# Designs tried in a protein design chat: VH-VL binders against q8ixk2r445to577. Part 32

Target 1, 133 residues: q8ixk2r445to577
Amino acid sequence: FFGMLQNKGLTDYCFDYNPPDENQIVGHQVILYLCHGMGQNQFFEYTSQKEIRYNTHQPEGCIAVEAGMDTLIMHLCEETAPENQKFILQEDGSLFHEQSKKCVQAARKESSDSFVPLLRDCTNSDHQKWFFK

## First folded at step 1 (VH-VL)

Design tb5 (framework fv_traxivitug)
Fold by ESMFold2-Fast, scan of step 1:
Structure tb5 (fold): chain C 133 residues (1-133), chain A 122 residues (1-122), chain B 107 residues (1-107)
Amino acid sequence: as target 1 above (133 residues)
Amino acid sequence: QVQLVESGGTLVQPGGSLRLSCAASGFTFSTYYMTWVRQAPGKGLEWVANIKYDGSEKYYVDSVRGRFTISRDNAKNSLFLQMNSLRPEDTAVYFCARVKYSGYDWGAFDIWGQGTLVTVSS
Amino acid sequence: QSVLTQPPSVSVAPGKTARITCGGDNIGYKSVHWYQQKPGQAPILVVYYDSDRPSGIPERFSGSNSGNTATLTISRVEAGDEADYYCQVWDSYSDHVFGGGTKVTVL
């Protein structure tokens, strides 16, 4: 699967990665932004290794969650995906982070009008349902 | 590094046809909207056509709609512009460019090729 | 369709500040991008989304956009800044509009 990873609950919002410097993509938080349908910062690939890859950069970026954190951060992809970079896209649209046993949820960023994907306890909320478009 | 290289520009008679090519390298071509922009000798820049990253949507300036067709081959990292029913006013350097988008507003053209000259004359 | 108005030329002394305007109805509600083009060369993006700079563009280049006028500002101008400058906005998928261009002369 590849394309824009859109939220069912926040229907106009997609995964977005817009690093300040396109030559240094590692270490910044993945955000949610209004879906624009143009690929680029919102184009991701879901791989057979359960990675969510950011394909607009070489070397490719992979979404990861650091131990004890709830934010999705961009890291470099590995030849064999580490556990912190594995997400299971389930039939109901939930995006399950196996290592933490939590689900990715669309949430408002503290003290702002912006939205970010965060790890939260799994529920049947539409804010935890995702699909590629 | 990121590069775009155009080719195919030549002298062609009014009413003729021509296909331009643009070869992309150094980035994941299949994830970007691409555009053609032209510049008539001694004149300013004029947008010509856009194509969505997967080829599913195409947009044209009114003056070329129905005559020009934009297309892409993502497996070959190539962009094309098929030009039919050419007119003297289509004489220009044609640039391919990558469209950068970073929000709810439509994008800047952040990487440009060197251009290829099309001359339409009898 | 939409029209963006730029002055045809701007003259500036080395080390001084050049300001290039781009006029358009309600342009402050749109994102404006600026390009530099030297003779015989392809355009280069110098400012995008009103005020952001691409990597590699000197911080002497800055932009603003409000009301009916967007402005590209080049501070501490150098001889190498001589070029044509174009503003551009997106109005719709079938209407990307460039200004007529401004020739900046450093003398």
Scores: ipSAE 0.000, ipTM 0.592, lowest interface PAE 12.7, mean pLDDT 86

Design tb6 (framework fv_traxivitug)
Fold by ESMFold2-Fast, scan of step 1:
Structure tb6 (fold): chain C 133 residues (1-133), chain A 121 residues (1-121), chain B 107 residues (1-107)
Amino acid sequence: as target 1 above (133 residues)
Amino acid sequence: QVQLVESGGTLVQPGGSLRLSCAASGFTFSTYYMTWVRQAPGKGLEWVANIKYDGSEKYYVDSVRGRFTISRDNAKNSLFLQMNSLRPEDTAVYFCARGLRYFDWSPFDYWGQGTLVTVSS
Amino acid sequence: QSVLTQPPSVSVAPGKTARITCGGDNIGYKSVHWYQQKPGQAPILVVYYDSDRPSGIPERFSGSNSGNTATLTISRVEAGDEADYYCQVWDSYSDHVFGGGTKVTVL
């Protein structure tokens, strides 16, 4: 699968990653931003190795969650996907992070009115349901 | 080419109200996030408020929430900051600055020269 | 709320290198922008997205960001580099946050 990764509950928002340039694709947090339908910073690929890849730049980036953290950050993809980069996209739209046994949820901070994907305990909430568009 | 010009700064008594304006030119104003940043005399920069390019989203620093309102008029290429219940601590030079569509990693790449607001009796 | 820590002042001799640090928890996972402000003037963007330079900014200005510290480096310092320097980041909790500023003096 590939395309814009949109949230079912936070209906108008998509995964978004805006690296500074093609030589600096890693180290920054993935955010949620209004879906614009133009691809680019919102274009991701879900692979057979359970990776969520950002491959509009070289080298390719893979979304990861560091041990003890709940934020999704961009790392370099590896020849064999490490456990912290594996997400199971389930039939119900849940995006299950295998290593932590948590689900990716659209979340907001009240004071900032900004949105980010975070790891949370798995629920059947629409805020934890994702689809490619 | 890109120009931002603030106006409206003046002396006002505590509890008073004031409206600041920023006139933009040299770029397509309606496609950019805009921000207000202030600087108290002898102090550092403090972000105050952001507004999305279409005016649909507004964000504020905690200390001004409920007292200040950011707004824009895209037809007139103008940005505004309505300040109510002003406090001596609001005394600062207020800068208008241009952000990008993505408010997260966005730098502020063009700034106006600022307008001084003094809140004092 | 998030706080960015900068040293209040840095002194440097002409022709030497000035280093201005910006400390913040996990700042290496954020994009850092740097501004230069001279007395009575508006700030100017000198480094953005950790290490990129806007057109017109000399190559002497560079940046880095890793772990808990971002650094603005000014090589071959000139008298005209005397100014206050501010770091800035965005995060989902506090929106835009500026550091307290560092006054660079060229002695």
Scores: ipSAE 0.000, ipTM 0.523, lowest interface PAE 14.6, mean pLDDT 84

Design tb7 (framework fv_traxivitug)
Fold by ESMFold2-Fast, scan of step 1:
Structure tb7 (fold): chain C 133 residues (1-133), chain A 122 residues (1-122), chain B 107 residues (1-107)
Amino acid sequence: as target 1 above (133 residues)
Amino acid sequence: QVQLVESGGTLVQPGGSLRLSCAASGFTFSTYYMTWVRQAPGKGLEWVANIKYDGSEKYYVDSVRGRFTISRDNAKNSLFLQMNSLRPEDTAVYFCARSYKYGSGSYYMDVWGQGTLVTVSS
Amino acid sequence: QSVLTQPPSVSVAPGKTARITCGGDNIGYKSVHWYQQKPGQAPILVVYYDSDRPSGIPERFSGSNSGNTATLTISRVEAGDEADYYCQVWDSYSDHVFGGGTKVTVL
């Protein structure tokens, strides 16, 4: 699968990654933003290694969650995907993060009106359901 | 473990004053909006007051405006409701709750305390 | 001021589905949150932002919101679901607005 990764619960919001410049694709948090339909900073690929890849810039980035954290951070992709970069995309659209055993949920950033994808206990919430458009 | 514990509820005569406290634990209290909700005996839930995470904004239901004051002490993880000029109609269980808000939209309360009973009677 | 209308009571047999409605003008443009309250206990959040469910709430609880009516649906009802249920919206005119509550009786 590839394309814009949209949330079922926050129906107008997509995964979004906008690094400060082309030379700095890693280390920043993945956010949610209004879907614009133009690919670019909202274009992702779900791979056979269960990675969510950012394909707009080189080198390609892979979404990861570090141990003990709940935020999705862009890291460099590796030849063999490490456990912290593996997400199981379920038939119902849930994204299960293998290492933490939690699901990716569209959520409000603390003390802010901005939205981010965060790891949360798995539920049947539409805010935990994602699809490629 | 995220927890809210109310205290201070008691029997008070009409015209009296009372201060309720809510002790928060298990989360970063200073980053959350906090809410007081009350419930009169046999009646439904009624919002009373909101306070922004830094204490800069406070909101009240019309029936208590000018009589009740919401406040917080972020260093002590505590929320307060100062109630003055109490009326029999203020008799209720008072709940402390933690609030979230998304966008320009709606608050919801995800964690509630057990409540503290305030009885205003002669 | 927004006014949220709930039926005062709903009776349901064990194993069947209970539906609790929350009526309000253009409520489908608002986000609706639902709370469960058992006698003598504090409310707990069971559904938020129309259809989201907090961790620990069974999947048999679900929500929808469109037009002038939001609905909380409890499938495969158990005796332990007997409680009062409240809907709530944010209204910039009056902050938090709660519905009058619906008593669900499992017979």
Scores: ipSAE 0.000, ipTM 0.496, lowest interface PAE 19.2, mean pLDDT 84

Design tb8 (framework fv_traxivitug)
Fold by ESMFold2-Fast, scan of step 1:
Structure tb8 (fold): chain C 133 residues (1-133), chain A 120 residues (1-120), chain B 107 residues (1-107)
Amino acid sequence: as target 1 above (133 residues)
Amino acid sequence: QVQLVESGGTLVQPGGSLRLSCAASGFTFSTYYMTWVRQAPGKGLEWVANIKYDGSEKYYVDSVRGRFTISRDNAKNSLFLQMNSLRPEDTAVYFCTRDYPRSTYYFDYWGQGTLVTVSS
Amino acid sequence: QSVLTQPPSVSVAPGKTARITCGGDNIGYKSVHWYQQKPGQAPILVVYYDSDRPSGIPERFSGSNSGNTATLTISRVEAGDEADYYCQVWDSYSDHVFGGGTKVTVL
């Protein structure tokens, strides 16, 4: 699958990655933003290796979660996807991060009412359900 | 280092035309959305127009749509604003700004601006 | 039309905290960015995505965004912080929208 990765509970919000420049394409947090359809910052690909790729930039990035963290960070993709870059997109729309045993949820960012994707204990909440447009 | 240098601002009569230029250096220009923001004397900032990294998409504030045209030349690392049918209300310092790559959410670098005065 | 409302001015004593508000309908659904502009100079980005800081911006600059109000907070204010401050958001109707600006005076 590929396209805009939207939240079922927050239907106007999409996965979004807007790095400062090409020399800092990786290392920044993935955010959620109002789906706009303008920039390529909201285009993602779900691969057979269970990666969520950001390939509208070169070099291509892969979403990862570092050990002990709950934020989704952009890393460089590898030939063989490491465990911290694998997300299982389930039939109910859940994105399950196998290494942490947690699900991706649209959640409030610290210090603001803005939304970001964070790892949380898995629930049946629509805020944990995602789909490609 | 990132540098943006505007030029072309001058005095023009109402109804006249003017082309502004912005010379970019210190980054891969062809991978960034670029924007023009203006500021009337003693007033606040106003977004004017932005252009996608490859020139395929352009957006304008309502008050200039149909009169202004944003364009770029990636081979020369240059951004342009063609201004037609100028009005006194277009009098402002025009800033060239760099948006983040492939999106237009915010402006991380600004040039020093070029003053356009529309007066008879 | 989207409109962002800022107080026209804020006065603060050196070493105290300045708070600059940016009011907008549903602003909490949007990410807010803040710019500092000194007389005769171009604006510079001081806070982006509500609360993140670019490299080189001191930690005494911070931001928040809740409900209908975003806030730029400058703690331990210094004379060099005297400037105009602008908030900015992107939305699909208006594209980029700036607040009217707040002149911060350090007394």
Scores: ipSAE 0.012, ipTM 0.655, lowest interface PAE 8.3, mean pLDDT 86

Design tb9 (framework fv_traxivitug)
Fold by ESMFold2-Fast, scan of step 1:
Structure tb9 (fold): chain C 133 residues (1-133), chain A 121 residues (1-121), chain B 107 residues (1-107)
Amino acid sequence: as target 1 above (133 residues)
Amino acid sequence: QVQLVESGGTLVQPGGSLRLSCAASGFTFSTYYMTWVRQAPGKGLEWVANIKYDGSEKYYVDSVRGRFTISRDNAKNSLFLQMNSLRPEDTAVYFCARGAYYKSGTLFDYWGQGTLVTVSS
Amino acid sequence: QSVLTQPPSVSVAPGKTARITCGGDNIGYKSVHWYQQKPGQAPILVVYYDSDRPSGIPERFSGSNSGNTATLTISRVEAGDEADYYCQVWDSYSDHVFGGGTKVTVL
């Protein structure tokens, strides 16, 4: 699957990654922003290795969660996907992070009006349901 | 690195049809919105049509709606504009351009050199 | 469709500053992009998102956008800056508006 990764509960918002430097795509947080349908910074691919890949830029980036964190951060993709970069897109739309046993949820960024995807305990909330558009 | 090369422009009689092509290289074509922009001789730029990266959504300026069809072939990195019921006012250089998202907006960051369409008897 | 208004021409002496305006209702709430086009050539992006510059575009090019007017400023103008300049706004997927263009002549 590939395309814009949209939230079912926060209906107008999509995964978005716009690094400040196109030559340094690693280390910044993935955000949620209004779905614009133009691809590029909102274009993601779900791979057979269960990666969420950002391949608009080279080298390719893969979404990861660092130990003890609940934010999604861009890392470099590896030949064999490490456990912190694996997400199971379930049939109900839940995006399950295997290593942490948590689900990706659309949430407000602390002290701001912006939204971000965060790891949370898995629930049946529409804010934890995602689909490619 | 990024290149867009248009082709297909020629002289056509009013009421005729023509198909323009744009060959893209140097980037992952299937992840970008693509657009056609035209410029009549001695006039300014006019946006014509947009197509979503997967071909599922298409948008047109009012003056060409129902007459022009934008399409793409992602396997061949190609963009097309099928022009029907052509009018003298459609005479222009047609540019292929890449739609780029940056900071939650859209701009056209790379353009081809254009292909001239002349609609005249 | 919104309408963007540019002056048809601007004349400037070498080494001086050229200012090209782009007028539109509440254009300050929108993001404005600027393109340079030389005769027989495709446009190139020179300023985007009001004031950012692409790689390769000299620092002499800058932009601003407030209220009902966006402005492209070219400082220390050189003969090679002589061209047509267009402002552009993205309002929606079906509403990409260009200004009428401004011919900059360096005398």
Scores: ipSAE 0.013, ipTM 0.566, lowest interface PAE 8.6, mean pLDDT 84

Design tc1 (framework fv_traxivitug)
Fold by OpenDDE, second read of step 2:
Structure tc1 (fold): chain C 133 residues (1-133), chain A 122 residues (1-122), chain B 107 residues (1-107)
Amino acid sequence: as target 1 above (133 residues)
Amino acid sequence: QVQLVESGGTLVQPGGSLRLSCAASGFTFSNYWMTWVRQAPGKGLEWVANINQDGSKKYYVDSVRGRFTISRDNAKNSLFLQMNSLRPEDTAVYFCARESYYYDSSGPLDYWGQGTLVTVSS
Amino acid sequence: QSVLTQPPSVSVAPGKTARITCGGDNIGSKYVHWYQQKPGQAPILVVYDDTDRPSGIPERFSGSNSGNTATLTISRVEAGDEADYYCQVWDSSTYHVFGGGTKVTVL
């Protein structure tokens, strides 16, 4: 699967990654933004290694969850996907993080108009359902 | 899976104090806003107070402001409601409820406890 | 300040459709949530964000919200649907606000 990764509950919002430096793509947080399909900021790939890959740049980036965190951070992809970069995109649309045993949920930042994907306890909420478009 | 269990409700005299507790389990407690809702006998639901994840934000219904204090202990997965200067009109079943996180403090109350009865009477 | 108005009661025959309204000024611009409560029990979320349904809630329960009126619709009503139903919104000044509740009686 590849393309825009869109949330079902938060209508018209997609995974978005726009690092400050195009030559240094790791270490920043993945956010949610209106789906626009322009450029490479919203293009992701779900791989056979269960990675969510940001492959518009070299070296390629893979979404990871750092220890003790609930945010999605871009790391470098590895030959063998590390445990903190493994996700299961389920048939029902839920995006499950294997290591934390939590689901990716579209969430609003407090006191802001911005949204981010966060790890939360798994529910049947449409805000935890995702699809590639 | 998700469980909320209230306790502490009892009979108290007007002007008295009471502390309610809510024990949470089955979810990451510290990730959620928590809420108290009360229901007087034979009456409707009334929001009382809510608190954000780390307790830095607290909101109250006007009728309890200055008398009630909402708090939480994330290490113990517990929500509290300290009620001072109790009045007969505070008589109600008090429910503990979880708010959806993806709204600042406006999410639906997706899980509720069974409630605990507080009776304020002379 | 948000005030939510519900009819005190709604009667419906089994198999028919019950509609419970929740009136409020410009309520259509807010997300409305609905709760079912049976005697001696805690409320249960049955519809949230106007139209969404929690897991385990039958498809017979649906919601809509437009203008000054939100509506909870219960199709193919069963005896077990007899309960009190409350609408709820969040307001920036009054925070969580509930309607007065509607008692649904299945005839």
Scores: ipSAE 0.016, ipTM 0.655, lowest interface PAE 7.3, mean pLDDT 91
Fold by ESMFold2-Fast, scan of step 1:
Structure tc1 (fold): chain C 133 residues (1-133), chain A 122 residues (1-122), chain B 107 residues (1-107)
Amino acid sequence: as target 1 above (133 residues)
Amino acid sequence: QVQLVESGGTLVQPGGSLRLSCAASGFTFSNYWMTWVRQAPGKGLEWVANINQDGSKKYYVDSVRGRFTISRDNAKNSLFLQMNSLRPEDTAVYFCARESYYYDSSGPLDYWGQGTLVTVSS
Amino acid sequence: QSVLTQPPSVSVAPGKTARITCGGDNIGSKYVHWYQQKPGQAPILVVYDDTDRPSGIPERFSGSNSGNTATLTISRVEAGDEADYYCQVWDSSTYHVFGGGTKVTVL
């Protein structure tokens, strides 16, 4: 699968990666932003290794969650995906992070008025359901 | 230690006026949307009004629009509700509450005061 | 306009699970918050943004929100959980909207 990763509950929002520096594509947090339908910063690929790849800029990035953290960070892709970069897109739309046993949820940050994907305990909530569009 | 303390509730005759106050402490008051929520005796919670950080945006439930005015004084860490043309159905405990998530009124009401009782009756 | 429907009461035995529903048109597209209110006291926030708990709220409290129904689940219920519970959402046209409340009785 590839395309824009849209949230079922937060219906107008998509995964968005907006690196602040074109010379440093990795190391920054993935955000949620209004779906614009133009690909670019919102275009992701879900691979057979269960990676979520960002291919719009070079080098290619892979979304990861560091141990003990709940934020999704862009890392360099590896030839064999490490466990912290593996997300199982389940049939119900849940995006399950294998290493932490948690699900990706569209969320607000404390003391913030923006939306971001965060790891949370898995529930049957629409804010935890994602699909490629 | 976030604290909100309401005052001003009393018995008022129908058609009368009353001003409620809420004293805030333990946080930067000017950074938060603030709200009033009421609860009639034996009934559920009903949102009444909210106000943004600088007081430039104010919203009201339809039943009080034109009769109630929400305001704030950031220098005194105080929230107010001016209630005019009071009706028996306005009888309720009025709670002051803080909206979470700075600048965004869509978050939960994370801290509440103890409430102040307003009774509208002869 | 937006209306949230809760059952007026739920009875549960100690140690069992209580489930309180909050019905609303397309409520799964909104973030649902839950408040606990004991007699003579102000409400306290027990679950926010569908699933999250404030510090100090035991993990026995959990939430979910899908389609037209949000649910507050209280597992291993204790006598001290007896209270009124309210769901609440934010809507750009109706602002803060509360459900009618559910009285949980631990028998």
Scores: ipSAE 0.624, ipTM 0.886, lowest interface PAE 1.5, mean pLDDT 90

Design tc10 (framework fv_traxivitug)
Fold by ESMFold2-Fast, scan of step 1:
Parts: C-alpha cells; structure tokens; sequence
Structure tc10 (fold): chain C 133 residues (1-133), chain A 121 residues (1-121), chain B 107 residues (1-107)
C-alpha cells in the first residue's frame, strides 16, 4: 500500500513526518496532522516486511518503537526489518506492533489538541483503525 | 498550581439577571479555551458554554443561547457568564473549567469549586 | 448532537470489577472522557481520549471505546471508588455532551 495513512476515528488526521530540522531526517517523533492530500510529509509506504516507510528523502526512514516506549520514532530502514519496525495492518484496520503486542492509537500530545500516534493496549476503538488513502 | 475560583452565585427571581465570575491563576490564562459547566441539585453535569483564547469564538448549549453570554478579560485572568432571563431550570452549581485542548476539544482536567445559582420566587 | 446513555447505577463488591457503559451513536469515532464526582466536590478527570489516564489516577481505571459503546472499567474496586461517573464527548467542533451519570455503589 502507498499513500496517506489516515485514522478512521480522527478522520481529518493522517500520519505526518515533518521534523523542525530538515537536515536530520531521523530521530524525531511521527505526528498526526490534518490530511492535505498532497503526499509529501504524509506519504508513506507499507511494505511486505510490515514496515511503514517514509520515502520523501534519502536514505529512507522507517517508523520504529523503542523497547518500553510508546512513541513512534523515525529510524533508518535496514535491509532486513528489525522487530521494532514491524507493524501488522490487520483486516479490521488495527495497526498492531507485534514486538510490544500493542496497537497504534491516535492520541493527544500532553493533553493538548496536538495529536500523535502512540502505542496503547488494543481496544478496538476507531482511533486505533487506520487505512491508506 | 492551577486554580479556578468562581463567585457571584446567589438567589435570583425568575426573569432576573446575574453575572458569574471565575478568577484564574497558576497558568497563562490567555492560552486556553475556558468553559462553564453546570449541575442542577441531584442531577448530572451539563456543558453550558465555552470561549476560545481571545474571545472571538463562543458556543452555547441550545437551552441558554440568546440568554447567556460568556466573556473573558485576559488582562485580569477572569472568565464571566452573564445570565439573563433566568428560569427555575437554570438553578444549578456553575463550575468554571479549563479546557486542556488548544482547539476547545472538551478535556476538562482543572475545575473550580463551583458557585450555586438558585432561581426561585 | 449526540445523546449519551449511561445506566443510572452500578453495584459492585470490593475487589471485583465495575463496568460503566456510555452509549452513543457512532461513539467509537469520538474521543470519550470519564469523570469521577464525589458528593459536594468538583469532578475529577479519571480517563481521557478513550484509554489514557491523567497523572495520579490508579491503573485500575481503564477505558475502551468501539462502535456505539464506550466503557469505563474499574478493576479491584475499593470503597473510595464509590462516586458518580460521567462520560463526555466532543460531539462535533462546537458541542460537548455529558452522559447522565452512573452512581457506583461498593457493597
């Protein structure tokens, strides 16, 4: 799949990667932002290795979650996807992080209206359902 | 320390008017949506009105629209609710609450103690 | 405008699990917040955005939200959990709606 990764519950919001420092392409948190339909910072690829790739810049970035953490961080892609970079997009739309056994949820950043994807216990909420647009 | 202190609640005759105040401290008041939520004696919570950071956007529950006016004074860190044409069913404890969401999304983590408004003859 | 339906009361024995439902059309597409209110006090936010807890709220409070029903779950219930509980949603850009409240009695 290719495209904007949109939330079913938070319907106007898509995965977005736009770090303040463009010269450092990795190490920053993935956010959710209003879907603009223009690709660019919101264009992701879901691969056969269960990676969510950001291909806007080279080298390509892959979304990862560090052990014990809940935030989605951009890392460099590896030739063989490590477990922390694998997300299973299930038929019901849930995005399951197999290593942690948790689901990606559209959530608030520090009790504000700024939204970010975070790992949470799987609850079958529409805020844990994703699709490529 | 976030603090919200309501005042102005009293006994008012039906058809009368009253202005409630909420004094805020411990945070940058001008950065937050502010809200009034009421609770009739022995009843549940009911959202009444909210106001954005600069006061340019104001929203009301249908039952008070046209009768109540929410306003704020950011220089004095104060929130107000002007209540006109009061009805017995407006009798309630009125709470001031801070909305944690920047866009007024209704995340009420900080509340005042409430002020009782009684509308009775 | 959504109308949120809660059972008026729930009884639970100490140490058991209480479940409080909040019914609303397509509520699973909205963020649900939960408040605890004890007599004479202001409400306290116990769960926000369906599942998350504010600092200081015990982990035995949890939430879920799917389809037409959101649920607040209180595990290992203690006497101090006896209170009224309210669900709340941001129904649209401009409307905030509370459920009618559920009185939880620990007996």
Amino acid sequence: as target 1 above (133 residues)
Amino acid sequence: QVQLVESGGTLVQPGGSLRLSCAASGFTFSNYWMTWVRQAPGKGLEWVANINQDGSKKYYVDSVRGRFTISRDNAKNSLFLQMNSLRPEDTAVYFCARDQGYYGSGLYQHWGQGTLVTVSS
Amino acid sequence: QSVLTQPPSVSVAPGKTARITCGGDNIGSKYVHWYQQKPGQAPILVVYDDTDRPSGIPERFSGSNSGNTATLTISRVEAGDEADYYCQVWDSSTYHVFGGGTKVTVL
Scores: ipSAE 0.339, ipTM 0.807, lowest interface PAE 2.9, mean pLDDT 88
Fold by OpenDDE, second read of step 2:
Structure tc10 (fold): chain C 133 residues (1-133), chain A 121 residues (1-121), chain B 107 residues (1-107)
Amino acid sequence: as target 1 above (133 residues)
Amino acid sequence: QVQLVESGGTLVQPGGSLRLSCAASGFTFSNYWMTWVRQAPGKGLEWVANINQDGSKKYYVDSVRGRFTISRDNAKNSLFLQMNSLRPEDTAVYFCARDQGYYGSGLYQHWGQGTLVTVSS
Amino acid sequence: QSVLTQPPSVSVAPGKTARITCGGDNIGSKYVHWYQQKPGQAPILVVYDDTDRPSGIPERFSGSNSGNTATLTISRVEAGDEADYYCQVWDSSTYHVFGGGTKVTVL
């Protein structure tokens, strides 16, 4: 699967990554932005290694969850996907993070003016449903 | 101390034009989406238009599209609504409001006092 | 088009609990915001993102949202809570949509 990763509940919002420095693409948070399909900042790939890969830059980035965090941060992809970069996109649309046993939910970050994907307890909320477009 | 102050509301005849202004202070104006919401006398709230931080994106309710133009001057901390081809049903108190959503998600924590626009022959 | 349906009025005795509903197709998948408006005044945000309260809004105000109904709950109602209340959502086709409003009367 590849393309824009769109949320079902938060309608027309997609995964978005736009690092401030194009030469330093890791270490920043993945956010949600209105789906526009322009540029490459909303293009992601779900790989056979269960990665969510941002492959518009070299080296390639993969979404990771750092210890103790509930946000999605861009790391470098590795030859063998580390545990903190493994996600399961399930048939029902839920995006499950294997290591934390939590689901990715579209949410307004606390005290923030932006929407972000956050790890939360898995529910049947449409805010936890995702699909590639 | 966020402040929004609308002005420009007056009586106009059908088919006339009017320009509303909203003066903002107490915050970095250019960091926020801004919106106009109107309320006809004795009626409910209706979203009219919004504009993103740099004015590159503008959205309108269907009933005003092609007649109203939202704009902003960030250097002057001002929001505007140019209203052309006014109709009696455009009669309302017009509020400007700051959108708390970075992407214009429509969360209005701060409102002006409103300015009354009356369209009547 | 997205339509939000509110009851036109709700009456409640002081100290009791008022519940204001906002109906919409699959509204539970949207973030609902609530505004309080008193005569001659601008609206005031009282609940946002379904359940969150702005600073300065008392805990008596709470929100919930699931299925096709969002609800604003005002517990221990006071005379000062008498006002019109509006729900609001963002919609991809109609952008920002308000409910028709509910007049809350404190008996």
Scores: ipSAE 0.023, ipTM 0.652, lowest interface PAE 5.4, mean pLDDT 91

